# Ledger of designs, part 12: VHH binders against F-box protein At4g00755

Target 1, 377 residues: F-box protein At4g00755, of Arabidopsis thaliana (Mouse-ear cress) (q8lg03)
Amino acid sequence: MDFVNNLDTDTSLSILSCLDDPSDIVRASAVSRSWRQFVVKYSLSKNLCLKLFHQLSNVDHIIETSNDRNGESSEAGSSSLMDTRLLEKEHRAFALLARGCMSSPIESCIADAIRASSTDNYPVESILNTLEKRDRIGRTPSYWSSTGQHKTTVPESLLYKLIGDLCLITEVSIHPFQAYFQRGHPIYSSHYVRFRLGHEKDNSPHYNNSQDKKGEPGKSSIESNYVWTYTSQEFSMAQENRLQSFQLPEPVLCIGGYLLVEFLGRVQTQEMDGQYYICVSHVKVEGRSLAKSFRVENVDDNGKFGLKVLSYNDPKKMEEMDAEAGQDMDAEAGQSQLRNLEQLLNLLHRHPLDVVDYVWPDESDDEYAESEDEAEP

## First folded at step 17 (VHH)

Design cc4 (from aa3 with Y108H)
Fold by ESMFold2, look of step 17:
Structure cc4 (fold): chain B 377 residues (1-377), chain A 119 residues (1-119)
Amino acid sequence: as target 1 above (377 residues)
Amino acid sequence: QVQLVESGGGLVQPGGSLRLSCAASGFTFSNYAMNWVRQPPGKGLEWVSGISWSGGTTTYADSVEGRFTIIRDNDKKMVYLQMTSLKTEDTAVYYCARYPDHYGDEFHEGQGTQVTVSS
């Protein structure tokens, strides 16, 4: 039924303003041409997305990579024709965004580890180790460690790049590290953890994977180079050797693709020096990635940016097309392969002779079982 | 401007009970974890208890676990410390505290409230 044509504007807006779910607006726009025209004319898809994700208020313009729509004149004539083209372009982009936020699969969203506020024993104990879920690779421990501090109030942070410029983040998980090789096997968690999501200021090309070993930790490099559009509440973290999951109260749209994990309140000292440390074996971030559909361009000083639409295909359909091409079965497999290679290179730098000997022996259950004869009671 | 105002301290006998209160203003209280710290006579600050932003998770120093209870009320912007089975070792100035937003900023705490446990 096409009741929108038969109603005045105020009544139609009142009825359609009750659609709070992005998928309902997409369905309404598909009912008839008059419904679609109404949704486009009054920007209902855009306004609902803005209601759900306030970060989208910083979208300055829409960029389509498949060129302007076929049949649209490059000569801008009437202002009403340009308004129609703008509203149609916005509708397509925000309708696609709404579908992606509802239908894209939940996946791991970290692409790269970028910087820690401090790192003890670099490169062995760097942030790169937090991408590996195991706390040990062969005989080498896998964790990030802060430097030591005498005061419990000195925070630490870990900075990550996400797999895309638009990710809807739902959950962050952190595994504190238990130092199995130290007396007492202490766990170096923090009292609290907090998450920030945002974008790089000015998109400096020199920021990737260059940890600031010489500079002041935290404030000078991170606060100067990043803008945080979301800051979470402060979650309590347990001193327990397990993956601890922190579900955000509401899903959060990260625009620009950066995550900062902040650790507040040091708890555990190292016996030998009496200083407080924070150590983490794994960080995992889950959400819905819109990376195959969107990119962010030209973030300015006011936080405004262009939203580039790469494809109007269903993200699930796009993933299947990439798998059929045979190059990379999915983004997570490629990310895992890169992390494994980086960890192997770090191991080679640390243990050049041991690595050769380590990879020759066949690892089987009998090797671990035979150690029980020489082990503790 | 962040303000934390502690109250409810006083003189109490060993084995007694006391309830401390902290009124918070000048920040979005429900976003922050809150803590009680104390300073015994002639000693440095000692962390006593903490509570997550929602109040769903509480933590305690070993010396007070089982005797002290931390509670928050986000609607009233209040934090409480219910103390029972008080010992002379609990004598201290008690502070309500919050972590800062930025690296290098000071730990936010109030003026403190004196708790004295003696006969």
Scores: ipSAE 0.524, ipTM 0.845, lowest interface PAE 2.1, mean pLDDT 76
Fold by ESMFold2 at other seeds, look of step 18:
Structure cc4 (fold): chain B 377 residues (1-377), chain A 119 residues (1-119)
Amino acid sequence: as target 1 above (377 residues)
Amino acid sequence: QVQLVESGGGLVQPGGSLRLSCAASGFTFSNYAMNWVRQPPGKGLEWVSGISWSGGTTTYADSVEGRFTIIRDNDKKMVYLQMTSLKTEDTAVYYCARYPDHYGDEFHEGQGTQVTVSS
């Protein structure tokens, strides 16, 4: 006998909805076939992902690369099978996404340095130098420099492409440049830094690095060509020659794979011309890339996109684990019910505080259960 | 008040080894890349090696790459140069520096240490 069948559906939904860790939902689906069917029926993996990463509300459809189960079929005679296949497909994709967001290793996420809002002495002092950790290579300084400005309020920005279309970003680190070859060894940082994550607009030009550099100083093609779905707080930047790390308040899922670093408030003038500059020796972005498992297709002007699943990390093993945990040998359901409940609670306990913080839900009026039950009978 | 004190120089035969030390004080050591530069007799200054402020990146002049190793200890505010396979061309006064080239008042912040390689 399935543990979920031993409790009211509303009570089971309330218990499972209190889980804070996506991996506990995946473990719950391995307990029995009935539990997996319950997780699929009520879209628990999808809803948890949407709770954690609101950007996923923009997923328009899911595409499976090796999906023999999801051919385009006739409309006639198969409406219930289409609904079941849709729920199963969503479950597979969002369960894999949740696993990737929680268990993929932290890595450096910059693939390319694309463009700066301005560059002094182009190309020598370009954004490409910010990918180098060292502030010098032999006798050659390694940094990006803005052009000079007489006003402190003119911002600057650096644009990067991430290693994948779907990256969970945790931290951005910036090393301001100290001009060790100038009198007084000035540091050309900014007062504040801000981060934006997003995607390229559909009508943006194809990249041609040499042609993008002929624009007037101060013109911005970045605002017209990109959509920023996340913008951080302003972080204070110290006027110090060190790598400064800025932890995002929570990990952010970047869809479309672009990062903008904005520098706000100029501090330091160059003695030769009396103008303010911003100079950076290194930028590092850390997070979890989902590029091995997912591709983002066709991000439109509204931010909607297709989520393409490239591979499942052992989906057959996951299905076999669900089948092995099934109810087939629960012949003594009445005698084993308390033991099954204790086993499930032990499996789901990762932190006692998370379990204790929830109040008893109402059995008769669980809004989560009613919305799921009536959507697709 | 910046002070860099070099030590560990001496007379060695070709093919020998030495380890130079540099003790730093009077500035925030962990904020600076550190360098070794040298001055051969009757010649100008020549950059030898550099190490980033964290110690994560090291760089070497072509003439010493593979023979010399730069190391730093931020807790002790020390920089070292481990020299092996020494050649007569390595004979010089060796200086520890915050900067790789001539730069105003701070380039020769210490007295240096003499390294002499001769048979």
Scores: ipSAE 0.000, ipTM 0.108, lowest interface PAE 18.6, mean pLDDT 72

## First folded at step 18 (VHH; from cc4 with F107Y)

Design dd5
Fold by ESMFold2 at other seeds, last read:
Structure dd5 (fold): chain B 377 residues (1-377), chain A 119 residues (1-119)
Amino acid sequence: as target 1 above (377 residues)
Amino acid sequence: QVQLVESGGGLVQPGGSLRLSCAASGFTFSNYAMNWVRQPPGKGLEWVSGISWSGGTTTYADSVEGRFTIIRDNDKKMVYLQMTSLKTEDTAVYYCARYPDHYGDEYHEGQGTQVTVSS
């Protein structure tokens, strides 16, 4: 029945070290009280999570939403009892993280488009357009464009904020833009794309001596203000007008919630000026957001931080509770509304009649509508 | 530091074949896409072929499609360019290259290897 108690510590550790799936650790702890005690005592949930996601090595403490200590309740005041309570808290947090990484639904993870390394005709051809999957709204094209370059070796990048502080990213998808309104209908893809995941720098002493420019793209802001804890391999892009999906070799845990998409190697010149451009109509990121369960707090000067647990409910159960209670008024909803308002205002500035198509898009703006528009422009 | 060393060039008659090699060191080779570029006499650099990090996707300039094949070996840190049906306009110095980014990765190419197609 309780075979963990019948084995020595080294043999039990050897057996449990063969459990590579976080869900197996959770299932093992549910089968026997002795097995659960062993998993907690030897930090097996934490150690597995650290093995799978090296970014978690910067977590130096766990914070719970309620007071972690409910007042003095320990008899005898033993240090062993305090260590047991700390290990139990740690186990709960990492077990929840393991469940979230395995069972949270796959969903779109972009919360906001932040800036591009360059933008032609700013703000008309800005990164904000990449959040719209259509390459046109009425007669108005929807894409981001780099500035032109005479060399093919000048890179470009797009910076996005992800939903929440903790996301498990599985796939990034890019739709290169085909300029249907230019002779030859060129496509302005790049040779390669690469992805970086990371966080914004915090507590920098240099912040008081320099300020980011509002409303303007800042090349030095992207390079100097972010720490990238993951950099992908370089994927080839096809010069094709379709959404191209790039599955990461392994899912990556993004702590701090920023994604950089890098475009490497320019391919297509614009006939009018002979310069190379990169243009993108849509960017999509898919993964498992843990924003309902976790937040990052208390970042220190060395990049260590606290992992705050917001709720120990299952992510699926939490979605059901949110729908019933309506209790979650998070900043994500406010950011999405602000983004929509900014896009609407940009359309009103450029082409007021296209506002109708933006607010109430017809099915005629899909693939079928694109083929019919070939004869007009 | 990043090093790329090309070899395998030479003199060939039209219609002939050559195989170019590139030995890479000083970086995590399997994370990067690799390219062949060339410089014909009196002209600037032109891109010839590229290969994704895994080798699963290869791309070619129109002028060499169907005649050249790019291959990589991530275990040996090597890139190859198999050239067949060579034409006089293929005469150039051939370089193996890696594209730059904004974060310390500069454009890198080797010293090049001369390919001459004549007669």
Scores: ipSAE 0.555, ipTM 0.862, lowest interface PAE 2.2, mean pLDDT 77
Fold by ESMFold2, fold request of step 20:
Order: structure tokens, then C-alpha cells, then sequence
Structure dd5 (fold): chain B 377 residues (1-377), chain A 119 residues (1-119)
């Protein structure tokens, strides 16, 4: 007997409305049909995702692949039936997104190094070298270098493409380059670094208009071709030869798949020419990629887009199911129910004031006495 | 729009102490790193110290490390420079500043405050 089914609607909504973690809402929807119904009906997964990741406000529709969901449409659908199908579709998509944002493995999220705002000795000292962790390959140094400047106030930037259209970015790491082959072994770091996340502007084939991509005089193509939906605070860089990690204050959902790393304030001159340089041996971006689950499609002029679901099979779930092949079906069903109940009990303990207002027991509660709960060792 | 106003300069003896203040307005102060730069008599600008957006990381020029402390108060939109063990070579006009980027953020500094270290 499932004690959740004994709660009335108002109490269930009160409990579910206290959830701030999307993974808790996803877990709650798996506990009982009543709670799943409430999560779907009140769009709790979608609304919490929107609160956590404001970038999702530009999603205006969900697209499912035909290979996953053949024949869902009906010509005879009513307005009420269409509303129900929309809510179910949105719930599936945002529940998958929430699971991906909370449980996908942390991994390196850079797919390509695209361009730098300047490059000394191109292509030898290009941005491509920043993908390599080592500052030397054989006898050849591996780093990106800006051009030289006599003013410390000239910024530089590095542009990267991420591994997918949706990545939850948590940390960016930068290794400044120490010129081991120069007298004094100088480090060409900057005073500050800042990160931007975003997407390309509406790029379409331009068979007869390639000159327009260069932009206005005095502007870089990066400024004219990208839209940044997130700009970080300015982090201090140490003048130290080590990988320096910059944890974002909150994880950021990057939609559209581009990262800009900006370097602000030049520090070190090269002795030979007296000019200031910025040199970087490695850039690393860590986060949770949702590239196997989602794509961005149908981008309109307002920046609204469709969120295409490629597969509802979580990569971790698929690996777990393969490893668990041959398990007794009855044992798996029982173990899953126990895990869901344990998570619900932990939720109730985290929010006792909202839940206990009408379910606080006299210390002889039958639900606790009848439970085969193994929360105790 | 963006305004940086330095204060707290004055005349001190070698070995003395002084605290500079900078009041910031016209921008989202807590998103920006802040800096102190100085201009000694007859010389160009010299970076002195910097502080990250949160105040969690501070940096110093070699010539002042161990003697100067940079502090920020994001609630009051203030940055400070606590100077101790002052030397005659610290004599300069001190400015607080923020660095520009490739977009609309320009280099900004205040009008400066004079620090004179002399017997």
C-alpha cells in the first residue's frame, strides 16, 4: 500500500511545489500515478527548468523524432485531447532535460577551436594548440599567442564550438603559457578572464554575399556573427604556470553551442620587442552534455526555437540496462519501488513543515510500522 | 554614466600608512574586476593592484606586494587600497579603473587622488 495515494490533491501540490531540484520532481513523478499526473498537469518539470535556466524561455515547441514516436498524431483530435498530448510531450522532454542536467557525466565539452581575435605567427601559434594539454609536442611549443601590443588595455578572445547544442557548463579552465625557451621564463597571462556562452546568428548559405560576413570596419567577425546569452563576471587569473579553474557561480545552460573566452588586461612584455602578449597553452570546459538527447531546430528571427528530442533513452540508463541484463524481472520491480519510496521519504524529511501539517503522526503511525523500509542499517 | 571617484590621498612620511577609497556608480559593479593604477610624476601609468568580481582573488604588482591590500565592498560599490610601509617611490596620482573589452565596455578611470610620500 502506497502512502502517497492517501494524500489529497492540495497536500500533494504543496509538497511538489516545494521542490527546487528538477531531479526531485522527476523522481517524484516516478513514485505514483497521482504525482505523475500532477507533475504533468501543472507543468512542474517545465516550469522548474525555466526557473533554473532562463535560456530555455526561447523554446516555443518540442519536436520528437519519428523514429522514436511513430503515429502519435490523430486527425480526429479534440482541443482538450491536443492540450493533454502537448502537456505529456512537454513533460517527457523537460523531464529528460532535467535528468540530463543533473545526472549526465561531467566531461570536456569543447568540440572545436574556431578562431582567435588575433594570432601571432599564424598558423603555428593558433588557437588549435589550446586543445592540447601539453605545452610542448616533441620539440615544438604548443600554445596560442596573441599579436603584440604596446598598450595593456587591448583585449583578446578565443572562440570555441561545444560538443552539442545543449551543454550545461559548470567550469572553464585555462593554462597560461610559460615561455620556457625565453630568458626569465616569462608567463604570458592576463589580469582577468571572462566567459560568454551563446549561438551563431542566423547563418544561412550566402552564395553571393561572403563579403558581408567581414562586418564593419574596426569590428571583428566574432562581434557580428554571434549572440551571447550569458556573460560571466570577470575572474582574476594568476600569473602562474598551472591549469587554473574557474567555477561558474551557477551552472549555465548553453544553447547553440559556442563559448567565447575573453582575456582582459595584458601583464607580460616580451623582452625582444617590448610588446605585451597573451599566450595560452590549454583551454578546457567542463559540463554535462545533452548532445545525444537534444538538438536545436527551426530558429526564427526572434531567437525562438524548437527543442528536438533525439532519444528518450538516457545514455546512463542504456548502459545500466545493458549491465543489468539477466536480472529477475520481479526483483527489479521491487527494488525500483523501494528506491522511489526512499527518495520520497528523504524529500519529506527535507520539507517537514509543508508536509507534516496534516500527516504528522502520533509516533505510532501505521505507515511507518507496516513499511519494510530499510532506511536503518 | 560610468563614474569612479577616488579619495583619501594625502601627504605622509616614509613608512606611513594611507587608505584610498573609490566610489563606483553607473554600472553593475559586482560583475567587474576593479584595479588601482598609478601615475608617478613624469611617468606613465603603472598597474598597482586588482581584485576579482567577488573579492575572492587579489593581485599585486611586485613593487607593492606585502605592503598594499586591495579590498572591495559590493554592497556599497566601493573599492579600497590600504597602503602601509610607504616609500617615496609610491608618490603618484592613484586611479581606480576597470578594463575594456571588444564590446561596449570602455576603459574607465576616475580623476585620481594624489599620494605624496615625503619627509
Amino acid sequence: as target 1 above (377 residues)
Amino acid sequence: QVQLVESGGGLVQPGGSLRLSCAASGFTFSNYAMNWVRQPPGKGLEWVSGISWSGGTTTYADSVEGRFTIIRDNDKKMVYLQMTSLKTEDTAVYYCARYPDHYGDEYHEGQGTQVTVSS
Scores: ipSAE 0.557, ipTM 0.858, lowest interface PAE 2.1, mean pLDDT 77
Fold by ESMFold2, last read:
Structure dd5 (fold): chain B 377 residues (1-377), chain A 119 residues (1-119)
Amino acid sequence: as target 1 above (377 residues)
Amino acid sequence: QVQLVESGGGLVQPGGSLRLSCAASGFTFSNYAMNWVRQPPGKGLEWVSGISWSGGTTTYADSVEGRFTIIRDNDKKMVYLQMTSLKTEDTAVYYCARYPDHYGDEYHEGQGTQVTVSS
């Protein structure tokens, strides 16, 4: 005899509506058949997810594979039975989403570096270098550099693809590059950084994106090809050689899997040419990935899409299975760096004998000041 | 529509003080860092000072550090620049500015307020 069976509908809804954590609603639906029936009937999991993450309003249907159907009977023809089947399907999907958003481990969420708004000495100083934590690999510097500009107001941006179509992003970290090989050891940071999360525009055919546009010089392919559903505040960057972490005020659900990092306000000129540059040695994004549970499909002209459930397995258990399959965190970082031919070519050019981190053996007096230099910002 | 209105400029002797004000409207003020930039006679725009969206971090150009103080009031949607120990090279039109929402667009800035430091 379940607790909920002794309560009327309005009292049960009042009690269940006080659950403002999606994980608590999921737990309640697992404890009692009566409470599960209420959570499903009144779409409590879906509605709470929509309240927390407005981007989910673009989901217009749930897609399941036959492998994920738990033997539920197909009773086509009844309107009441079809309604119940739809509500249960939605409940399962949004309950899984809530579990992933609240319980999946925090991890690095960048899958690929896509492009920069400008790149000096391409490909040597490309965005791909920002995936490497160290500012040098052996004797070779590792950083992205913009081209030079005489005007401080020209921004720069770095575009990344995330590890899945649904990621709950919590923090972005940026390491500005200090040119240790230049007089004065300048730091090529910016005044501010801003983050955008979103997806490719409509996934339209090339013909639609390539239709004639009257005389639009300077139109960026980034702005023309992407829709940003979240834009952060403008965080101040310090002009310091350290990883600087920017926690988002609230975790943000990114649907479609793209991050844009914008650098606003150039601060440092290069002495030789008097132009302003922005240089970054590392970008890191942390969050909870739902990549093994969900995929975005069937994107239409209005930006609505289907949410495909890949697996109803516990996201935490799926992470355990990957770890048992012999992947190491250090090996994962190395594999990520080697997934792209450009990354491999750049790495081999910079450090043809080694793939791992290396100190600068030919820097004079480096050995005598090694511990002091490690403490240097 | 973004609007930034500067005021408080004027004629001041070297060593004097002025306080510039900027009233902001048409956007969510507390989401943006705010900046003062200036244009000296016959020269291009140069950045003077910035303040983070919350007001917790302030930054200054080397030429004004220690003499100028940037302040914001998010409730009133105001930015201020308190200038002291003014020098003749501080003569310029001063603009309140923020970065644009769209990639590749220019700085949003007001019409400016003239500061003249002479005699």
Scores: ipSAE 0.177, ipTM 0.664, lowest interface PAE 5.9, mean pLDDT 76

Design dd5
Fold by ESMFold2, last read:
Structure dd5 (fold): chain B 377 residues (1-377), chain A 119 residues (1-119)
Amino acid sequence: as target 1 above (377 residues)
Amino acid sequence: QVQLVESGGGLVQPGGSLRLSCAASGFTFSNYAMNWVRQPPGKGLEWVSGISWSGGTTTYADSVEGRFTIIRDNDKKMVYLQMTSLKTEDTAVYYCARYPDHYGDEYHEGQGTQVTVSS
């Protein structure tokens, strides 16, 4: 066991730094006390999380309840002791984040429907109806409708609040509405759908009040009051009366808790007025919520924020980690660990430790590169 | 600067086949869905076919379903429309296009390529 203790610091750091899987870092920190101390000292859990989710680079500090105040007071004036306690605090927080991203159940992540870019017959056909799976409640249809447009190129959007400040989003599902009460039973889908994830600007009014929840039209408010740190590619939507699921190419960590669904390209006219509409009966978002573990404290002027840990209780993950550590301390676990280290050493010999360059997914993503069509006369 | 350049049009007899090409530049092609639209003589634009960003999902207007196939090559930044069993009603100028959004992306289409189906 403890083969890392027999290696020099640079070799151990190189081995552990090339781990890309959060579960491998968690396993390494559980192998022995020396591995845990090493992971903490060199911030390996924090650095892995930053490698996976660039938006975490804006975390300025970790906030813990109660323990943070007591530790600070009893060790005042010692820079080295406070640095050590800071590293341990960061390790606990980022290790919890990594475990949450691996082990939290997949669930529905929408807490509230906030606003649509337009709404026909407000509030009857508002965005709030999209939270209901049924397209009918009693005799009353349940759907959101855009206003009508004569041009197919006018987009629409729906804005939602997620169940927590940190949610790992994997899939968005949308059910276009079929107007069973209209001649021909038309389906009011769009050609494409796109998703944005992000946060509310610091100086914006809180948008989950009663007025915003009923889907007041407010295209300019959405554009001016939100920062989108992730924008998906454009997915095709079928003109079919079914729940249609759109898997994100990779899971996305949403920090700040807002989702925008954009509808691009109108397909179906209404017979009575000849105008194009988009109508949706249900929107569902699936992912892993970290809401019970974390909150984002208000963002400062530089876009930095505090990551507040609400609870370290993850019994299922902690039990798995403890059981794995016990298995690793057996003789058979020791041989498996040696084989793993030999494999990693061979890989490291072939591939030197790299400094990866992450693609930043906020407002400086591919969307800014697409402004190449700006005229420059 | 977004640029879409169509090619491959021409004169073909009813029942014949033709393959249109669209070369894209000036934007991150693999992030966008792409479309073919057409303008028949004396009429407005008509949507023909669309393809998702990955190429995994294709859609077709009822009038061309089963006869036309849209495909894309993200490495070469190309989109194609394979047309078979052509009819005189398919006569039009064909454009490739992408749709706008709320955040300043504009509707873009190329200069078009003429397809004429006649005996």
Scores: ipSAE 0.427, ipTM 0.798, lowest interface PAE 3.0, mean pLDDT 76
Fold by ESMFold2 at other seeds, fold request of step 20:
Structure dd5 (fold): chain B 377 residues (1-377), chain A 119 residues (1-119)
Amino acid sequence: as target 1 above (377 residues)
Amino acid sequence: QVQLVESGGGLVQPGGSLRLSCAASGFTFSNYAMNWVRQPPGKGLEWVSGISWSGGTTTYADSVEGRFTIIRDNDKKMVYLQMTSLKTEDTAVYYCARYPDHYGDEYHEGQGTQVTVSS
């Protein structure tokens, strides 16, 4: 019997939170089909993702590469059919996102070094050197250097492009450079580092060229071309010649694929000119990349965007989503359907939703936007 | 607006102890590292000590390491500098400070508090 379909949302969420082991429900074939229908009907995958990653509230719509293009005209025929297909599309995308964020392997996430706020002896001591793990290649030193400053309060920054538009970032590591060829072997660290994650503001040639600094002086600054949706706390950096790792307090979903590393507070002067420098031999960023599954497409000036699904990993997973209302005739397909549902129910068990956290798909964006603009008493 | 208010300075004999306090307001204190800097008579600013946003990492200038301890309380939005084994060369105006960035976070320091080690 399909008891889940006969229950209201509050009761079903309470049942999920009270179960000892939700995997036992999934193993019963008839109950597993009912739970999938419930999860889709009440947008539980979408609401889980919104609870975990608040920046996803800016997703305006989901784009599927093959499904949307093949059937867009037929999807406009019936309002009841369109509602069901929209909910299924959202479920597929957000369920994939949740699985990727929890299960994808940890990897290095930097694709390219874009520019620095300043560079001494350009291009020899440029940001490109920070991608190399070693502080020398043969006899040649490998590091980025800022220009010199007489004041300790002048910050510096390094801008990187990540391997994809959607990366879950967990850790940034930085190796300050020790000038082994200078008297005293000084280490040109900073007092603090801070990290920002975000996206490029403009979809004009600046974005496509990845060649920042080609505009007029002062007009091509990093400040004017990027939107930072996450800014970390300020971590202390030691004046020590080692790779120093900075674990983010919580994993952060980067939408749009850019990282800024900020260096705050200069600590080391160069003996010959008395000026303060910051020098870095290596930067590494670790996280879970969703680049093979998703791309971000900018939709409007309000910061809302489209989330494009590139792949569901294999063709049978796409077919499973379409066939789950039917019979399980293939043992391999049946095992995949059960494992996907089991993983999702385990995520919902570990991250329970309640009425306060639940965002109804009909009203959530409008009420959120209006409440932020109200005057405070 | 960002405010930093130092207190606890005074006249102390060599070898004595003193505890400086800094009350912070007008910003999300727990997101920022905090610093003590000092200005000795007739000299420029000198960094003394720093503490990470969580308080888990502290750093010290060589001249004060082992004698000074920096502490923060994020609930009370306070930073402290516990000074022991004071020397005449520690005489300075002490400031509590926050470093700037490129995005509108300005360098901020308070009025300062005078520490005088003499006799």
Scores: ipSAE 0.525, ipTM 0.849, lowest interface PAE 2.4, mean pLDDT 78
Fold by ESMFold2, look of step 18:
Structure dd5 (fold): chain B 377 residues (1-377), chain A 119 residues (1-119)
Amino acid sequence: as target 1 above (377 residues)
Amino acid sequence: QVQLVESGGGLVQPGGSLRLSCAASGFTFSNYAMNWVRQPPGKGLEWVSGISWSGGTTTYADSVEGRFTIIRDNDKKMVYLQMTSLKTEDTAVYYCARYPDHYGDEYHEGQGTQVTVSS
């Protein structure tokens, strides 16, 4: 029997407003048409999403595309019917968003490496290498390196594009690089790391090519081209050759799909020049991408944006279809092939100044393996 | 305005102990990692110890590990350095510091507090 039809409006709303779990709201809306009517009329799905992710208060409007044909428009002059259509539209979008944030599997969310605040030996030691899990491909090292600095206080940053405009981020993992080919096999981590999430500004200049070669402290194109809506606390990094994971205190909904990783406090000098460097072999971001369901459009100066619904299909079923089609395997294979090609082109362009060195044995669970280094006497 | 005020330095014999204090204001203290750095006579700055935003992770330079302890109190906006088994090599001006970030925050240290270890 339908509880909503047997209770007054205030009592029914009080009962339904006690639902805090998105799964419970979905279950309530499926109980009967009367319960669904209350969930839609009083915006319970939208209000729960806003409680969970305050950034969604900046959704200005919802845009539907191909699915608009099955949602027939009402007569233009009927404002009461139009209001009902708007509430149904909001319910559909926010219910889908809630399911995506709760049901999509946690996966790696980096789509592309964009730029670093500095890069030594560009482009060989660029940010692109951080997408590779291994610290070498064949005998070629795979890492990003900052430029050298005499001061420990010069920070560095790495900028990434996430998969889609709307991602729920839970954890960032960073693997500092150990220079196995240098004497003493130093590790070039930083004292601290911090994360920012945000979106690109609409005013990027066309001729801004010269900013990529050199950064200055506190000045970069990153300051002028991006808006960061989330900034994490400062996490400590260990001087250890391992993937180090930094779980965000709460999951964060990234609007706009950009991640900045900041490295604070230089630790290790290079013997050859006595300067401090930061080097990273891998960056990994874990979260739930909503790219198959949503896009973010028209972020304005006040942070308001349009939420475009691409598909109302179940997020779990879409990911099962993607796994069956092998899309994630194709993307990983394609990414590795591109990195191999870029490394070969870099070697072809650059004269080889490779240091001939001993290589450690490949021994698991042994971080203390030693090899003899050979230099001219 | 960001302010860091160090205190607690003094003259100590080798093997002695001191506790340095740093009072912080003008920023959201619990979001930032904090550090102690020192400047020995006639030398440059040397990092001594660091502590994560929550206090859950502490790090030390090899020369002080096992002798010095860094502690923070986010409610009082304080960071401390408990120094024991002091050596003459520990003689320096000690500074409380926050590393600058990508957006041009200044490297912030106070006026420092002198620690002198001498017979």
Scores: ipSAE 0.578, ipTM 0.869, lowest interface PAE 1.8, mean pLDDT 77

